# VH-VL binders against PH domain leucine-rich repeat-containing protein phosphatase 2 (PHLPP2): the designs that were tried, part 28

Target 1, 249 residues: PH domain leucine-rich repeat-containing protein phosphatase 2 (PHLPP2), of Homo sapiens (Human) (q6zvd8r785to1033)
Amino acid sequence: SHGLAEMAGQRNKLCVSALAMDSFAEGVGAVYGMFDGDRNEELPRLLQCTMADVLLEEVQQSTNDTVFMANTFLVSHRKLGMAGQKLGSSALLCYIRPDTADPASSFSLTVANVGTCQAVLCRGGKPVPLSKVFSLEQDPEEAQRVKDQKAIITEDNKVNGVTCCTRMLGCTYLYPWILPKPHISSTPLTIQDELLILGNKALWEHLSYTEAVNAVRHVQDPLAAAKKLCTLAQSYGCQDNVGAMVVYL
Below, E stands for the ipSAE of ESMFold2; O stands for the ipSAE of OpenDDE; V2 stands for 0.75 times the mean of E and O plus 0.25 times the DockQ between their complexes.

## First folded at step 19 (VH-VL; framework fv_adalimumab_6cr1)

Design f05 (from e01 with light chain Y94W; at its last look DockQ between E and O 0.76; V2 from the best seeds 0.80)
Fold by ESMFold2, look of step 19:
Structure f05 (fold): chain C 249 residues (1-249), chain A 120 residues (1-120), chain B 107 residues (1-107)
Amino acid sequence: as target 1 above (249 residues)
Amino acid sequence: EVQLVESGGGLVQPGRSLRLSCAASGFTFSSYAMHWVRQAPGKGLEWVSVISDNSGHIYYADSVEGRFTISRDNAKNSLYLQMNSLRAEDTAVYYCARDRMEWAEYFDYWGQGTLVTVSS
Amino acid sequence: DIQMTQSPSSLSASVGDRVTITCRASRDINNYLAWYQQKPGKAPKLLIYYASTLQSGVPSRFSGSGSGTDFTLTISSLQPEDVATYYCQQYDSWPYTFGQGTKVEIK
C-alpha cells in the first residue's frame, strides 16, 4: 500500500505530481513515481499520465532492469515533443517486481531518476538512499561537465540561468548541458525492508533521511505518513511545493 | 535486413569540399536519429555529428563544427555530410551509424564506411 | 570529457582460451557502456550494450560485466573468427567517447 501528499505551500500552482500503481503489469509488480516541474505544471502532468504506459511497453521488450528503465526515460523524454523543448521536469520512478533470480521467493526494487527528486528505502530502520541528486550543488562531477562544456553558471547557481539540475526530462534546447539519461540502481528486497519514501527537492531540503524514516516508521496509515512528512517540512520553514509518498513493503 | 551504404569519399586537396551520402534500407529511416563516426587510418573511433529524426536537433564535434553540415532527406532514406574547408586531419574512413533509439547514443548498425583522404 | 581506458592495448591467445578485456571510465557512467568488434577493413559491429546485454546474433561466448567505472568484455573460448580490435564506448554523457581499442590476435 501507499500514501501520497502534495502541498502547494505559498505558491499558486502545484508543479509536483505523482504516479502510484500498487498493481502493475497484470498484478505482478508495482510502480511509483514523482515528478517536479519547478515552475511548470505541464510536464509533471504529462509524465504522470504517460510514464506507466511507457514502462509497461518496455518491460515487454526486455527483462533487464537497466534496459527497460533507461528506455522508459528516453522514450518518455521523446514523447514530450514540443512541450519538452523549453520546459523540463525532475523524474523519479520506482519499480518493484519479482526478482529474476528467484521470483517465487523475493522481489527486487529498481529506482531510476533525473533531477532532484529522491527515493529513500527504510532497511532495518535505517535510511538507504537509492537515487542520485543531479544538481550543480550536490554533484560536482556533473557540475564540472557542464562547466567544461561552456555553459554559463549564473550567480544563482543555474545552468544558463534556467535550472540547478544537470539532468531532466525535457529542456531539450539545453542539450547537451541538460541530459535525460537516468541514474539506475537495483536492490533485492528482504524482510528488513520496511518502507520506501519518495520526495521532491523541497522535502529533502528540510528533512534528513533519518528524520523522514523515523517520522513515518510506526505510522500505520501511509496517507497519514505522507501528510506528516509534508507538514513537518512546512513546520521547518518550507514555503515551496512539497510532495511525499510513502510505500509500505 | 538493416543496411547503411556510404558513398562520396575520395582524394581531395586541403581547403576543398566533399559531400558524403548514406543510403538506408530495411528500417523506418524517418524514425531514427543518425550519426557520422570517423576513424583515421590505424586509429580509433571519433564521433562526428548527429541529426535527429526530424532534423530538429543537430550537433557536431568541436573539431568539425563550422565546417561540416549534417542533413537528411527522409523521403529518399538518405543521410548526408557536407564537408567544407577540409584539412589533413579530416583524413579518415567515415561511417554512418544508426542510433539505437532517440537519445540512446550507442550505435546498433553501421555502414561499411567511405574513405576520405585530404592530401596536398 | 570522460576518458575511456582499455587494457591491454593488445593481446595474443590460443584458440579456446578465455580472453578478458578491461575498460575503465574516468568517472561513474552507471551502466551506459557498449562494446564493439571491428575486424580489419570492416565496420564496427555492436556486441554488447548497457554493459552486459548481448546484441541479437552475437555468439554466447561473448559476455560483458561491470558497472560504475570498471567494465569487462569476456570471450569464454576464443575462436579464429574473433581476431579483431575491440572498442568500448560510453554513452552516459556528452560528448560520447570511445576507448583506444584492444587488438586480439591468435598465437
Scores: ipSAE 0.726, ipTM 0.873, lowest interface PAE 1.6, mean pLDDT 91
Fold by OpenDDE, look of step 19:
Structure f05 (fold): chain C 249 residues (1-249), chain A 120 residues (1-120), chain B 107 residues (1-107)
Amino acid sequence: as target 1 above (249 residues)
Amino acid sequence: EVQLVESGGGLVQPGRSLRLSCAASGFTFSSYAMHWVRQAPGKGLEWVSVISDNSGHIYYADSVEGRFTISRDNAKNSLYLQMNSLRAEDTAVYYCARDRMEWAEYFDYWGQGTLVTVSS
Amino acid sequence: DIQMTQSPSSLSASVGDRVTITCRASRDINNYLAWYQQKPGKAPKLLIYYASTLQSGVPSRFSGSGSGTDFTLTISSLQPEDVATYYCQQYDSWPYTFGQGTKVEIK
């Protein structure tokens, strides 16, 4: 089961969207996602509507978690470019499926992301981050990469004045500075795994992983949990769009 | 069956030009980014250039930038490399290689290569 | 540019031996690594991609492992037909770069 909360804050529009399918690929798995377009509301909604279909196709082509997830992002990116999409979005996908590799585990979790959305697993009451933040501020290696590639970084710390992210879906015209290649992690799920939290940049800027886990691990309703996270972020001064999804495992 | 066949290699003097071709078959050529990779005699592999499926993205290694031009004709299932101002260090076997998929950027199929020798 | 450093540059082993080749990237390449086999006088052949995924048609004695900056190609039981030079290649970011190669010979 899952709960989702999205709050616009003091903005007049919502540029965060989410994907939640408790039954995916004919019931053999589940997929959850979060998309953050920062200042654009169009692309997150588009990805919400299309990315699961791409994932479904790729899962049918490969049983390798890294392969089908990577391809999902690349294919999605390519489709955006072909459609002439100039906007960009952070993208996070979490895919839970039966584990065929580890007989000790019933299910596996694969997490892939570009941009600034993150997934955190609660394992034994402790947070386990499963994502990588691809921004000029948070990733020195990526910052150096784009500099080496002679990117223009503006005073407001944006690549070519467009985005602070070094990896995104969309903005295909900013290749090779902006890449569609996600960070991918896979882990077998165990009895110690309690829940999964998906959040956008605004959420994690205001809540630590530990605080987020502690806030929701004893909440029985996942929707209430998600709302609690967003409300908590706002209480700490979050004025931007904030999104949180809590998946009980 | 996927096939890539390079041609156009030969002996040329420094400063001269040469045009390489790669004929592709056995797949939808227009759906794949294509690359040139070269290998000097007895040396390792060096990436040279890439062109996206619709030619929207073209990039070169620093060593050839400004001298080489990659292009493609999707109607003819052909990849080209125009090499100008050739230097001795450009001597190599030149391979055309298919990107596994758009934006993947590893190479699942290679041609047999064509030898370019630049010598006075 | 991302530098790819292979070790060793060359090795000689007996038929049936376990052979290990390492590749180190100058930064985290997020497992976007491929391995190629090049036999004498032939074009390179893809063996492994995404660090550990075996290309279709490649013998199961080949395997890839590693993450972040350190990667390994393993031949569990070296065969005569495995005599070749092996290259790693990163495709995390442009420009794409290869290791210098590892020459594998039979004693």
Scores: ipSAE 0.914, ipTM 0.955, lowest interface PAE 0.5, mean pLDDT 96
ESMFold2 (binder alone), look of step 19: mean pLDDT 93; pTM 0.939

## First folded at step 20 (VH-VL; framework fv_adalimumab_6cr1)

Design g01 (from f02 with heavy chain M101L; at its last fold request DockQ between E and O 0.86; V2 from the best seeds 0.00; counts 0 for: pae E 2.03 > 2)
Fold by ESMFold2, look of step 20:
Structure g01 (fold): chain C 249 residues (1-249), chain A 120 residues (1-120), chain B 107 residues (1-107)
Amino acid sequence: as target 1 above (249 residues)
Amino acid sequence: EVQLVESGGGLVQPGRSLRLSCAASGFTFSSYAMHWVRQAPGKGLEWVSVISDNSGHIYYADSVEGRFTISRDNAKNSLYLQMNSLRAEDTAVYYCARDRLEWSMYFDYWGQGTLVTVSS
Amino acid sequence: DIQMTQSPSSLSASVGDRVTITCRASRDINNYLAWYQQKPGKAPKLLIYYASTLQSGVPSRFSGSGSGTDFTLTISSLQPEDVATYYCQQYDSYPYTFGQGTKVEIK
């Protein structure tokens, strides 16, 4: 089960979208995603509508989570077509499936991301970040890569004045400065794994991982938990689009 | 069986041009991205260029940008590399290579290669 | 640029020996690493992709491991036909780069 909350804040557009399928691929697995277009609503909506179907096709072509998650991102990047030429989106995708290859675990969780949406697992009451923040500010190695490739970094710390992200789906005209290659991590799930939190950049700019886990750990209703995260971010001064999803494991 | 066969290599003087071809068979050519990768004699491998399945995305290594042009003809199952303003540093065996998507960048099948020698 | 450093640069081993080749990336490349085999006078052949996934038609004596910055190609029992130069390649971020190669010979 899951709960999703998205709040526009002071904006008149909601450029955050989410994907949630508690039953995926004939009910065998589950898929959860979050997409943030910053100032565009078009690309997150496209990814929301298409990415699960892409994953379904890729799972049938490989049993290796790294392989089919990477290909899901690259195929989805391709499918943006002309809409993804000058527009981009952060993308985060979480896939949970049965894992009989590990006798110590019933399920596995694989997380893939580009951009600044993040997934945090609550394991034994402690946060476990499962994603990488692909931004000029928070990833010095990626920032150095972009500078070494002689990208124009404007005074507001953005690639060509467009984005703070070093990886996204879309923005193909900025390749190879902006890459579509996701960070992918996998972990077996055990009884210690309580819940998973997905959030966009705005959420994590206002809440630490520990704060987020503590705020929702004992909340029974996942929708109430997701709303609590967004409301808490707003109480700390968030005025931007903020999205949170809480998945109970 | 996937086959990639390069042709068009040879000896050429600096500043001149040469056109390489790669004939593909045994797979649906129009569904794959294609690359050129080169290897100077006794040296390692260097990626040169990629073209997407429909030619909509084309990228070049900095060392060849502006001098080389990659193209393809899906009706003829053929990949091409037009090499202009050749330099001694371009001397290498040139391989065509198959890739699922132009952003994947690992090569599951390679041709036999064709040698290009640039010298006076 | 991400430097890919292979070790050793060459080795000699007997038929049946376990052979290990390492590849180190100068920064984290997640699991975006491939291994290629190039026999003398031949084109490279893909052995392993995504660090550990064996390409179809490659003998099971080949295996790959590692993530992040440190990766290993292992030949569990060296055969005469395995005489070749082996290359690693990162494809995490542009510019996409190859290791310098490791030459494997039979004693």
Scores: ipSAE 0.803, ipTM 0.895, lowest interface PAE 1.1, mean pLDDT 91
Fold by OpenDDE, fold request of step 21:
Structure g01 (fold): chain C 249 residues (1-249), chain A 120 residues (1-120), chain B 107 residues (1-107)
Amino acid sequence: as target 1 above (249 residues)
Amino acid sequence: EVQLVESGGGLVQPGRSLRLSCAASGFTFSSYAMHWVRQAPGKGLEWVSVISDNSGHIYYADSVEGRFTISRDNAKNSLYLQMNSLRAEDTAVYYCARDRLEWSMYFDYWGQGTLVTVSS
Amino acid sequence: DIQMTQSPSSLSASVGDRVTITCRASRDINNYLAWYQQKPGKAPKLLIYYASTLQSGVPSRFSGSGSGTDFTLTISSLQPEDVATYYCQQYDSYPYTFGQGTKVEIK
């Protein structure tokens, strides 16, 4: 089961969208996603509508977690078409499926992301981050990469004044500074795994992983949990769009 | 069976131009991004250029930017590389290569290559 | 640019031997790594992609492993037809660079 909360804050529009399918791939698995367009609401909505279908096709073609997930992002990137030329979005996908490789685990979790959306697993009451933040501020190697490629970094720490992200879906006009290649991680799920938190940049800027886990691990209703996270972020001064999804495992 | 056949290589003097061609068969050419990769004699591999399926995205290595032009004719299942202002360091076997998936930038099929020799 | 360094530059082994080639990236390439085989006078052939996925039609004696910056191509039992130069390639970020190659010969 899952709960989702999205709050616009002081902004006039909501540029965060989410994907939640508790039953996926003929009921064999589940897929969850979060998308953040920062200032555009178009790409997050497009990705919300397309990425699950793409994933479904790719998992049918390959059993390799890295392969089908990487392809999912690249195909989705391509499908953005003209909209993806100038607009971009962070993207996070979490895919839960039966684990046939490890007899000790019933299910496996594969997480892939570009941009600044992150997934955190609560394992034994402790947070386990499963994403890589692709921003100029958080990834020195990526920052150096774009500098080496002679990108213009503005005073507000944005690539060509557009985005702080070094990897996104879309923004093809800023290739090769901004890349669509996701970070991918996979982990077997165990009895110690309690829940999964998906959040956008605004959420994680205001809540630590530990604080987020502690806030929701004893909440019975996942929707209430998600709302609690967003409300908590707002109480700490979050004025931007904030999104949180809590998946009980 | 996927086939890529390069042609157009030869001996040219520095400053001259040469146009390479690659004929594709055995797959839906218009659905794939295509690349040129070159290999100097006795040396390693160097990526040169890429063109998307509909030519909407084109990129070059810094070493050839401004001198080389990649293009394609999907109706003819053909890939081209117009090489201008050739230099001695451009001497290499030039391979046509298929991208596994657009934006992936690794190559699942290669042609046999065509030799370009730039010498005075 | 991401530098790809292979080790060794060349090796000679006997038929049936286990052969290991290493590729090191100058930074984390998020497992966007491919291995190619190039036989003398021939075009490169894709062996491995995404660091460890075997390309269709490639013998199972070939395998890839590693993560982050360090990757390995393994031939479990070297065969005469495996005489070639092997290249790693990163496709994490532009420009897309290759290792310098490892020449494999049979004693």
Scores: ipSAE 0.949, ipTM 0.966, lowest interface PAE 0.5, mean pLDDT 96
ESMFold2 (binder alone), look of step 20: mean pLDDT 93; pTM 0.935
OpenDDE, look of step 20: ipSAE 0.926; ipTM 0.958
ESMFold2, fold request of step 21: ipSAE 0.630, 0.631, 0.567; ipTM 0.829, 0.822, 0.796
ESMFold2 (binder alone), fold request of step 21: mean pLDDT 92, 93, 93; pTM 0.924, 0.928, 0.926
OpenDDE, fold request of step 21: ipSAE 0.948, 0.949; ipTM 0.966, 0.966

Design g02 (from f02 with heavy chain M101L, light chain Y94W; at its last look DockQ between E and O 0.83; V2 from the best seeds 0.82)
Fold by OpenDDE, look of step 20:
Structure g02 (fold): chain C 249 residues (1-249), chain A 120 residues (1-120), chain B 107 residues (1-107)
Amino acid sequence: as target 1 above (249 residues)
Amino acid sequence: EVQLVESGGGLVQPGRSLRLSCAASGFTFSSYAMHWVRQAPGKGLEWVSVISDNSGHIYYADSVEGRFTISRDNAKNSLYLQMNSLRAEDTAVYYCARDRLEWSMYFDYWGQGTLVTVSS
Amino acid sequence: DIQMTQSPSSLSASVGDRVTITCRASRDINNYLAWYQQKPGKAPKLLIYYASTLQSGVPSRFSGSGSGTDFTLTISSLQPEDVATYYCQQYDSWPYTFGQGTKVEIK
């Protein structure tokens, strides 16, 4: 089960979208996703509508977690470019499926992300981050990469004045500075795994992983949990679009 | 079966031009980004250039930028590399290679290569 | 640029031996690593991609492992037909670079 909360804050538009499919791939898995377009509404919604279909196709072609997830992002990126989409979005996908490789685990979780959306697993009451933030501010290696590639970084710390992210879906015209290649992690799920939190940049800027986990561990309703996270972020001064999804495992 | 066949290599003097061709078959050529990769005699592999499926994205290695031009004719299932202002250091076997997936930039199929020798 | 450093530069082993080749990236390449086999006088052939995924048609004696910056190609039982130079390649970020290669010979 899952709960989703999205709050626009002081903004008039919601530029965060989410994907939640408790039944995926003929009912044998689940897919959860979060997309943050920062200031654009169109691209996150588009990804919300398209990413699961792409993933479904890719999981049918490969049983390798890294392969089908990486390809999902690349194919999605390509489709955006072909459609003439010039905007970019952070993207996070979480895929839960039966684990046939590990007899000790019933399910496996694969997480892939570009941009600033992150997934955190609550294992034994402790947060386990499963994502990598690809921004000029948060990743010195990526910042250096972009500099080495002679990108223009504006005073507001944006690549060509467009985005602070070094990896995204979209912005194809900013290749090779902005890449569609996600960070991918896979882990078997155990009885110690309690819940999964998906959040956008705004959420994680205001809540630590530990604080987020502690806030929701004892909440019975995942929707209430998600709302609590967003409310908490706002209480700490979050004025931007904040999105949180809580998946009970 | 996927096949890539390079041609156009040969001996040329420095400063001259040469045009390489790669004939593709066994797959939908227009659906794949294509690359040129070269290998100097007795040396390793060096990526040279890439062109996307619709030619919308073209990129070059710094070593060849401004001198080489990659192009493709999807109707002819052909990839090209126009090499101008050739230098001795351009001496290499030139391979055309298929990108497995657009934006991946690893190569699942290679041609047999064509030798380009730049010498006075 | 991301530097890819292979080790060793060359090795000689007996038929049936376990052979290990290492590739180190100068930074985290997020498992975007491929291995190629190039036999003498031939074009490179893709062996492994995404660090550990075996290309279709490649013998199971080949395997890839590693993450982050350190990667390994393993031949579980070296065969005569495996005499070749092996290259790693990162395709995480521009420019996409190859290792210098590892020449594998049979004693």
Scores: ipSAE 0.921, ipTM 0.956, lowest interface PAE 0.5, mean pLDDT 96
Fold by ESMFold2, look of step 20:
Structure g02 (fold): chain C 249 residues (1-249), chain A 120 residues (1-120), chain B 107 residues (1-107)
Amino acid sequence: as target 1 above (249 residues)
Amino acid sequence: EVQLVESGGGLVQPGRSLRLSCAASGFTFSSYAMHWVRQAPGKGLEWVSVISDNSGHIYYADSVEGRFTISRDNAKNSLYLQMNSLRAEDTAVYYCARDRLEWSMYFDYWGQGTLVTVSS
Amino acid sequence: DIQMTQSPSSLSASVGDRVTITCRASRDINNYLAWYQQKPGKAPKLLIYYASTLQSGVPSRFSGSGSGTDFTLTISSLQPEDVATYYCQQYDSWPYTFGQGTKVEIK
């Protein structure tokens, strides 16, 4: 089961979208995703509507999580077409499936992301971050790459004045400064794994990983848990779009 | 079966131009990004250029930008490289290479190459 | 630019030997690494992609391992037809770069 909360804050548009399928691919796995367009609502909605179908096609062509997750992002990037020329979106995708390498029917979790949406796993009561933050501020090697490639970093710390992200789906006019290649990680799930939190940049700017896990760990209703995370971020001064998803494992 | 056949290589003097072609068959050419990769005699591989399936995205290595122009004709299943202002360091075998997926940037099929020699 | 450093630059081994070639990236490239085989006078041929996934039609004696910055290509039992130069290539970030090659010979 899952719960999702998205709040516009002081903005007049909601540019965060989410994807949740507790039963995916004929009931074999589960898919959860979060997309943040920063100032555009179009690309998050397109990704919300299309990425699960792309993943379904890619899992039919490979059993390797790295392969089908990477291809899902790259195919989704290509399918944005003209809509993705000047608009971009952070994308986070989480895929849970039975681990075929373990006949005891254990599950594995694979997380792929571009941009600044993050997934955090609660394992034995402690947060385990599963994604990479692709931003100029938080990834100095990516920031150096962008500078070495002669991008303009404006005073507000944005690539060509457009985005703080070094990787996104879309924004193809800023290639090769902004890349669509996701970070992918995979972990086997055990009984110590209690829940998974997906959140956009705004959530994690206002809540630590530990604070987020503690706030929802013993909340029984995942929708109430997701709302609690967003409300807490707003109480700490968040005025941007904020989104949170809580998945009980 | 996937086939890529380059042509148009030869001996040219520095400062001259040469146009390379790559004929594609055995796959839906219009669905793939295509690359040029070169190899100087006795040396390693160097990426040169990419063109997306619809020509909407074109990029060059710094060493050739401003001098080389990649293009394609999807109706003729053909890829081209126009090489202007050739220099001695452009001497290489030039390979046409297929991107596995448009944005993958690794190459699952290569042509046999065509040799370009730039010398006086 | 991400520098890809291969070692050794060349090696000689007997038929049946286990051969190991390494490739080191100057920064973390996750799993975005490919291995190519180039026989003398021929075009490169893709062997391995995503660090460890074998390309269709490639003999199972070839395998790849590693992630992050350190990667290995292994030939479990060297055959005469494996005489070639082997290249690694990162495709995590632009510009996409190759290693300098490892020449494998018999004897």
Scores: ipSAE 0.710, ipTM 0.873, lowest interface PAE 1.8, mean pLDDT 91
ESMFold2 (binder alone), look of step 20: mean pLDDT 93; pTM 0.935

